# Ledger of designs, part 11: VH-VL binders against q9uuj3r425to622

Target 1, 198 residues: q9uuj3r425to622
Amino acid sequence: SSLTEDNLIVSLVPKILAYLLDAYSYERDEEVLSCVWTTEVPLKDAFDLKSVLRKTDNVESVLNACVEKYTLSSITCSLRLCLLEFPDSLIRSSFYDYFKAIYTTYTDFEDLDHRLYSIKKCLLHLHSTPLHILEEIIRHLSAYAISIRMKDGQIRHLAKIISPCVLRPPDDLNIIPVEDTHPTLLVIDLINEFENLF

## First folded at step 4 (VH-VL)

Design k11 (framework fv_acimtamig)
Fold by ESMFold2-Fast, scan of step 4:
Structure k11 (fold): chain C 198 residues (1-198), chain A 123 residues (1-123), chain B 106 residues (1-106)
Amino acid sequence: as target 1 above (198 residues)
Amino acid sequence: QVQLVQSGAEVKKPGESLKVSCKASGYTFTSYYMHWVRQAPGQGLEWMGIIDPSGGYTSYAQKFQGRVTMTRDTSTSTVYMELSSLRSEDTAVYYCARDLAYFDSSGPYFDYWGQGTLVTVSS
Amino acid sequence: SYVLTQPSSVSVAPGQTATISCGGHNIGSKSVHWYQQRPGQSPVLVIYDDSDRPSGIPERFSGSNSGNTATLTISGTQAMDEADYYCQVWDSSTVVFGGGTKLTVL
């Protein structure tokens, strides 16, 4: 079903994000901490964890048990897989060409105000559930990037990894073509300009 | 013919709340955003916020955050602006204005305005 | 917060050209819109996207925008043009208006 109809995602996403914020304070390896969202993980582990999280009566208990069996990167990958399993992205695929036009026309830093207006206009058209989930995820990523002092290249890589959850094409495969950079550029703006958008 | 018709003048006391209506006709109500702009007597224009008549989603100017609420009723093609905790400084003409900007526009601009609603806040 | 600066008043003789400025930091990177407000009336859009005219607005109204200054120009000014004029931009998440310029035609 769509994200608008999925009551489980509404409760699951905030709990996972809260667990991650707490876990960041205990991660002693700075290199691991900087790659929590970008490190490749065994997909089997992420799929298994995702299945358990969606079926549990107590998300906090499962996440606490993750300390022993799964890495933080497996948890972030599981969250991404939950979002990717829906037919549509957090920002509806009907906005795909809208943002392609915007990021083709307003490409420079001086064009930031034009892009922010376009993003804000899109946010006003989102249903409450996908908007709430998007806001919580971007708030988390923005705070995370600031806390570890991410450089532009790191933010771009993070944005590229997150972009299929945020904006996918209306194609059957839901795969962002390699030549299309606008989903990544949108996520960069969402992260960098969170306070101006939400 | 596009028309935005607002409710009549109001007299309020400090601390009270205000609710102004704006009824749209002559176009597809849910296809255009609506903004609220006010103007104190002899002063300039001041933006208050925006509402999506389709989804009901809103965004407000920081100065009014916590005091303003915008809503709509699609069955009557009407938007509402409520302002609470009124002060004498809230004495102004309040306008609704239709957002004509397209997806490729660099920001909103207003092609049609309501006639304005004068609100006087006095003890 | 972003600020637009306009002169408080401009005076012009009938038939002459009136020029109203709107100053803002890097305003040339933004789209500027202009409104005319006659006493006791609602504002009317006269220029949008720097230089475009809505249908029904006379050709004697024109606009430009570059660097730190946007300009509204009214050629062959008529008595009916006497009004307050406001420039407007979008900055991040807010609509910003200039303070307004009173145009007097005497």
Scores: ipSAE 0.000, ipTM 0.456, lowest interface PAE 16.1, mean pLDDT 85

Design k12 (framework fv_acimtamig)
Fold by ESMFold2-Fast, scan of step 4:
Structure k12 (fold): chain C 198 residues (1-198), chain A 123 residues (1-123), chain B 106 residues (1-106)
Amino acid sequence: as target 1 above (198 residues)
Amino acid sequence: QVQLVQSGAEVKKPGESLKVSCKASGYTFTSYYMHWVRQAPGQGLEWMGLINPSGGTTYYAQKFQGRVTMTRDTSTSTVYMELSSLRSEDTAVYYCARDLEYYDSSGPYFDYWGQGTLVTVSS
Amino acid sequence: SYVLTQPSSVSVAPGQTATISCGGHNIGSKSVHWYQQRPGQSPVLVIYDDSDRPSGIPERFSGSNSGNTATLTISGTQAMDEADYYCQVWDKSTVVFGGGTKLTVL
């Protein structure tokens, strides 16, 4: 409900993603570009930037000014922190066990069609705001991965970093158990099969 | 020595599907993306899409989305390109072409090409 | 959709310099690659990253790229250089080829 009622996230997320997409075109350090989403950053920097972005009337102006002080990785971390602060993940926690069953049952190469069908059914049941934000984020990550011709291991690492924003358990702690791999596997499928899912 | 060897020429009827293979040798198969490019008789080069042989991930040109499928078999170092719902305008030589070993922001360029597979679609 | 424009044909006398243009909006901000294709054969990479030559490509081949035009230059043109030439860029996750230029050496 908070996500649905908060007009800020609906406006902020697309603007940050648009800024990042533009910034990728100007980043000439291939190593920096390949690690934009996975590089560790001081949490203080990410929290500070997040606070500034939430108060501004001009996201692009703030991001242009802040890039002198903050890296692109600080911007991506700030975006992830915004999504993690919402009470539920983009795909409702009520789907957590649904996807755990799917990724336990349909693990073979031949099972991709079954997994895609299951994902499509889930997407049809998402509320408009979480679905919109999920689509924008996955669109961005899919384009980013293709643009730098990201290999399987890099996509897996990216998916692991993003997975808590996409699908978290309904438990009180709302922390993905280390033994649960299905949130990461779901994000891999979302990125790799974006054109077939959205 | 790097070689990309494609399957032989095919004749198809409209509405059928084709499947062209490209067998790689002389390098680490999973370290290079593979692209498919076609050329209609007397026409220019047209990009169809790419596949990552390591993970099997694919990306297709918008024109071919829904009709093309690219796959690979790591045990035989072979990539495949399937094109369905064939039309006469799909008559072309189909090439596989190897991408860069490492990421480069300049984007792909193709240092090795297969010999081409002529596919004729006629009624 | 990004478009690369090449002249359909260029003619040059043996030993003279041939120039083949590749026009694109702000193409100077992109990396341009060039392929040579002889009749019945697969394309061969002759220039990559605007001006670099692959091993085995003669020094006669050179490239440049600025503004809205990239150029492939072949000095001391020989009969064996007769071929179709294609420029290529990467634009927003898509490979874009020029329409091709037929080079004749008469």
Scores: ipSAE 0.011, ipTM 0.619, lowest interface PAE 8.6, mean pLDDT 87

Design k13 (framework fv_acimtamig)
Fold by ESMFold2-Fast, scan of step 4:
Structure k13 (fold): chain C 198 residues (1-198), chain A 123 residues (1-123), chain B 106 residues (1-106)
Amino acid sequence: as target 1 above (198 residues)
Amino acid sequence: QVQLVQSGAEVKKPGESLKVSCKASGYTFTSYWMHWVRQAPGQGLEWMGIINPSGGSTSYAQKFQGRVTMTRDTSTSTVYMELSSLRSEDTAVYYCARDLGYYDSSGPYFDYWGQGTLVTVSS
Amino acid sequence: SYVLTQPSSVSVAPGQTATISCGGHNIGSKSVHWYQQRPGQSPVLVIYDDSDRPSGIPERFSGSNSGNTATLTISGTQAMDEADYYCQVWDSYTVVFGGGTKLTVL
């Protein structure tokens, strides 16, 4: 791994997320605002964040370029693409089967405390950089969901879109099988229970 | 320049409590986990636990269950390790160490260590 | 609980190659990190992720890890390399250190 690239991502991600939260207060189109994270954006319209970070030391210049030229959906798409290009997901792929077992065993609302305990144990095992990025992203998504009064179906859709960034299987394709719902269920719990997990 | 500066040496009596500080500078304090490791005179390194400076989450080695508490103050970029019910066997140099767990790395490893705090527990 | 086994001491003549082993069940599936500690000083990271060197660590330090044994190798050993060496892994939510090896340069 690139130490310089990882350090810039750690610095840049919270700044991008803070900008987005501020920008949400100025967005008057409710449909645009509700789909900021889920709108499909053509790749040509996404900012190549990883490439820019390799070329510049100036986090503020990258942030200003994003703000000036790109829509909110383009910025979120660029961030998701950056995370998908990393060799592993934010929660290490070695935890894939761990969470498959958890979400098979503790499926009901009454089992929430057991799921949260299992998630907290996993979080203690994560390296500082992916943990910090995960915490900032989930904090943002939790605040965003509350601010626009997301319903359960909207949260599930958001979680499904975000899940490949958070937890991918340990195969060489890193594609979540259609029969595996536990990455999406994990992200739902992370968003809904942020205050109890971080 | 990354630095971890620990509080000074202490002499304690059995049954007392110890609180060691470790002040971080030269990097974003909340972006790196911090561990505490001790070393008894002439002995090896012994892991005590880990703290997330961002959220305050902690995990401790089983041996120290019920006796150790780790905390942090983000306004001063300082982590603390408190050890209660001291015994003569707790005489050791106590180190804080920064966890440089990169995204693609496997498990924590320590790139910077504090200078160590010698604690002597004697009657 | 997981245990790492190191020889208590290793002796080598100046200029020769020193080899320090770190034994653990299926340790080859884990990442092994190595620290050097000179008397009265804090530990210094000399190898991380089995075989990578931090900036400032001489090329004569190298590492490997496979099966049940990880190895720290110091080629062209110098008097300044006299120190205690510790291997380290992460297992079951805990950091595990080996018992340490004292390297003596004759």
Scores: ipSAE 0.000, ipTM 0.464, lowest interface PAE 16.0, mean pLDDT 84

Design k14 (framework fv_acimtamig)
Fold by ESMFold2-Fast, scan of step 4:
Structure k14 (fold): chain C 198 residues (1-198), chain A 123 residues (1-123), chain B 106 residues (1-106)
Amino acid sequence: as target 1 above (198 residues)
Amino acid sequence: QVQLVQSGAEVKKPGESLKVSCKASGYTFTSYYMHWVRQAPGQGLEWMGIINPSGGITSYAQKFQGRVTMTRDTSTSTVYMELSSLRSEDTAVYYCARDLTYYDSSGYYFDYWGQGTLVTVSS
Amino acid sequence: SYVLTQPSSVSVAPGQTATISCGGHNIGSKSVHWYQQRPGQSPVLVIYYDSDRPSGIPERFSGSNSGNTATLTISGTQAMDEADYYCQVWDSSTVVFGGGTKLTVL
């Protein structure tokens, strides 16, 4: 039964991403477009939207009908909430210390090839469904970042916001400690090096 | 509906190479990982490695690293396992097994298995 | 080098409860899967994620996992349950199987 509920969210993610790609072409406010993933929204609105999206036969119709009530940032927040509600992150928590070691050892720009090799090894060990969702999300974010010409600081902020969806620690709180930067650094590499990883 | 059909039994000499096939049907071939597991006569199950049929990415058990190669052909929905430098100790039934896992930290498990391929290595 | 330890054999009378153990260091922090193998046949998944049953597997099969021991329990054991049983975990970089337990129903 839990597995069946999770499958509904899995089918929802690609539809939301497709809607966002289309919506980007119509957004004329450059500041809004650059902050679609990073703008804070009331969690109540994001939870409410997520609940409606899970019950609809037509995701695009619901999202179009909600344009006046909900922002694009509410939609992206709803997507992140869907990923945060999974018992584990897209890259399972058993890899948390693996990447902590990688991003401690291979810190220099000359070490990129070693980091990419380590990431590729991890991707091979991911289950097919979370791997597919991860690939689609990173493809989307990579294309989005390129299209709006994101600066390094903007990419880092985006990566920090996305990182809990991608890699969380194996503790009871499932919260990334403030001192741990490797989940954010991993997402930066995933976004910047998408073509070399997937 | 879901079927994994393996190639037939083989007899090999020490030093030769083995290539076993596993043809999948009844599901989307590229959406599920495939593993190879062997079983020597009267012995237990031994994991050899995994392949992601979508990208062809592989990972092998340490014991077989350097001797095993896993590949796939998406046009025929078939995975292959090659084992080189055969020894008498490689006599075993070789299984392909489908991985149907979901979001979790628990790792892989196998819901469908091929019928097995008996490989005898003798002089 | 993670190792799963199973008894080589377990005997049970028809209708009685069979218990097969799978020992491993801190195995309760891992998820355990169980396979049934009859002579000359491929393994069949009977329990996954410690205690879940695939469709088609009788309710008399159950599992548990805590501390250093995982357990497969077969209540009301029948002659058809006679087989080898294997436990299995994932240890970060490899799949690990137990040595197998032969269940005989006398």
Scores: ipSAE 0.000, ipTM 0.445, lowest interface PAE 16.1, mean pLDDT 83

Design k15 (framework fv_acimtamig)
Fold by ESMFold2-Fast, scan of step 4:
Structure k15 (fold): chain C 198 residues (1-198), chain A 122 residues (1-122), chain B 106 residues (1-106)
Amino acid sequence: as target 1 above (198 residues)
Amino acid sequence: QVQLVQSGAEVKKPGESLKVSCKASGYTFTSYYMHWVRQAPGQGLEWMGIINPSGGYTSYAQKFQGRVTMTRDTSTSTVYMELSSLRSEDTAVYYCARDYGDEYYYYGMDVWGQGTLVTVSS
Amino acid sequence: SYVLTQPSSVSVAPGQTATISCGGHNIGSKSVHWYQQRPGQSPVLVIYDDSDRPSGIPERFSGSNSGNTATLTISGTQAMDEADYYCQVWDSSTVVFGGGTKLTVL
């Protein structure tokens, strides 16, 4: 089904994000903490965890049990997989070419105000469910990036990993072409300018 | 080479339980998920569930939840599928099948066992 | 629940191209796998991830997937290709199979 009709994802996403925020406070290895969202994990483990999370009535109990069997990176990967399974991205694919034009025209630092205006205009046209999920995820990632003092390159890498969840093309493959950088650039702006956008 | 060898045919009565084994060889057992699929005589393929041999985690098709249990033994590279409260409608060939790979979006099955015929009759 | 629809049978002359369809709502957004099953034998994976062939599968086999229909194409069909063919997707947390298509080569 679509995001607008999925009551389970609305409940699941905030619970996972809350668990991760708590877990960050217990992770003492700075290298591990800095790679929670970007570390490659066995995808089969992430799919298995995703399946279990969608079937449970107690998300926190499942995630607590996972500390012995999965990593925080498996949890973040499971969350991304939940979003990737929907036919459309959080910002619907009809905006793909809209943002391609924006990030082709307004590329300089001085153009930030123009990009933010365009993003705000898009956000006004999103349905409540994808908008709420997008806001929760970007709020989390923005806070996370600040807490570990991410540099521009690390934010770009994080944004690239997240971008297929946020904005995918309207073609049958629904895969971002390697030459298209605007989904990543959009996520960078969402993370860096969260307080000015939501 | 890569092989999945299943236990032999079984005849069961309604209300009994069955337990089918599937022994893997020729690859790293814990690196691939294992599916269970059945096929009633003259019918199509029906998915029952999946098990991660590394952690032992399972996910079952809704139709079989409460009746099916999947387990594994890493020391013998063997997965098991147990189905309880058997009915005549459970008469089928039961297959184990290895999940094919590391692709991001997909679960597909590249290597299949030979099948185990289970007949449930009075 | 998600449903995949296949024709029950397809007939083709030797050497001609056979096409087997697999219909599903927005199936182009999913990855489709195809299995061949000969009588009394286990299924064999012939196409995975819409269009990729496993090692050992002849180049005659190809696949595509767009919109609401995925297609398995067998070019230069041979008698040995006579079998049942099943499409399969992963939907949410479950594997879904099509009902199967019997390919007859006559």
Scores: ipSAE 0.000, ipTM 0.432, lowest interface PAE 17.9, mean pLDDT 85

Design k16 (framework fv_acimtamig)
Fold by ESMFold2-Fast, scan of step 4:
Structure k16 (fold): chain C 198 residues (1-198), chain A 123 residues (1-123), chain B 106 residues (1-106)
Amino acid sequence: as target 1 above (198 residues)
Amino acid sequence: QVQLVQSGAEVKKPGESLKVSCKASGYTFTSYYMHWVRQAPGQGLEWMGIINPSGGSTSYAQKFQGRVTMTRDTSTSTVYMELSSLRSEDTAVYYCARDLGYYDYSGLYFDYWGQGTLVTVSS
Amino acid sequence: SYVLTQPSSVSVAPGQTATISCGGHNIGSKSVHWYQQRPGQSPVLVIYDDSDRPSGIPERFSGSNSGNTATLTISGTQAMDEADYYCQVWDSDTYVFGGGTKLTVL
């Protein structure tokens, strides 16, 4: 199904994010907390959890059971896998070359206003469902980064991990071009400038 | 250009161990999962397991639990599959195959395959 | 464990349409991928996510998936299409292959 038609994902994403936000307040291991989104997880655990979350009509019950069986990193990986399974990214692939042009032209710190204007213009053209999901995810990641006082390098790593969920090339490409950095740069701006964009 | 180059054919005796290598090139080794799949003579394809080359995490098919071990060396962009306690029924062509699933929008399929390694187990 | 069922062989005349089925319980809820294996060669991905073609695969290859049956269709079949064809899905914790179908072009 497409993002614009998937009623389950609209309820699933906020519930997962709310669970994670609550879990952060109880996690005392700073190393674990700082790597919740970037830590490698057992492939089987992430795919199993993703399958259950996509099929359940009671997300809360599944997530509450997770405290005994899965790590927080398995939950974040499962969320990313849910988004990666859609044919298109949260910002549709038709904007891929648009942002490639923006991030090759407006690369300096002084160009931030031009990049923010371009992002705002894109957001005006998104359907309500992918826009809402994008807003919720970026709000969460922005708050998370602030709470653990992420440095620029850590934010870049987080953005690189998240970027395939946010902006992918069109379906005619079998492999995401690793040399293209603009999806990562876009996610950095979304996280750092959340209050100015949403 | 993506390439997966496997080690050469082997002849083993029952009870011995097998170690097959698969050297990757033409892409970022740690960005894609790697699978091992085997094919007995005249038979179909059988999935053995998966490794994440980034951190080394693995998951194995239940049939091979306790006998198979998958590892990697990031400095040489090589994955290894080790199978112990060999039996004649382990005679097969062993393939490594790449998976775009973890970092791509589709996934859970095998986009590039190695050339295969024939392993014959006989007394 | 989940099982995929394919016919052992299918024969078609050159230029005709070949149809290879892959049966599985509620397979329409899964993503089906198809591989071509010519004698003595490694498998090659010809269809992924039910109906998408990798770059370099001819347009005469197409796929569909609904209910309990996924189908690989080869239009205008050529001698070079003679091969074994395997369907594949992911089910909960494993990767499952069909038994394979030998396509003969006579």
Scores: ipSAE 0.000, ipTM 0.457, lowest interface PAE 12.6, mean pLDDT 84

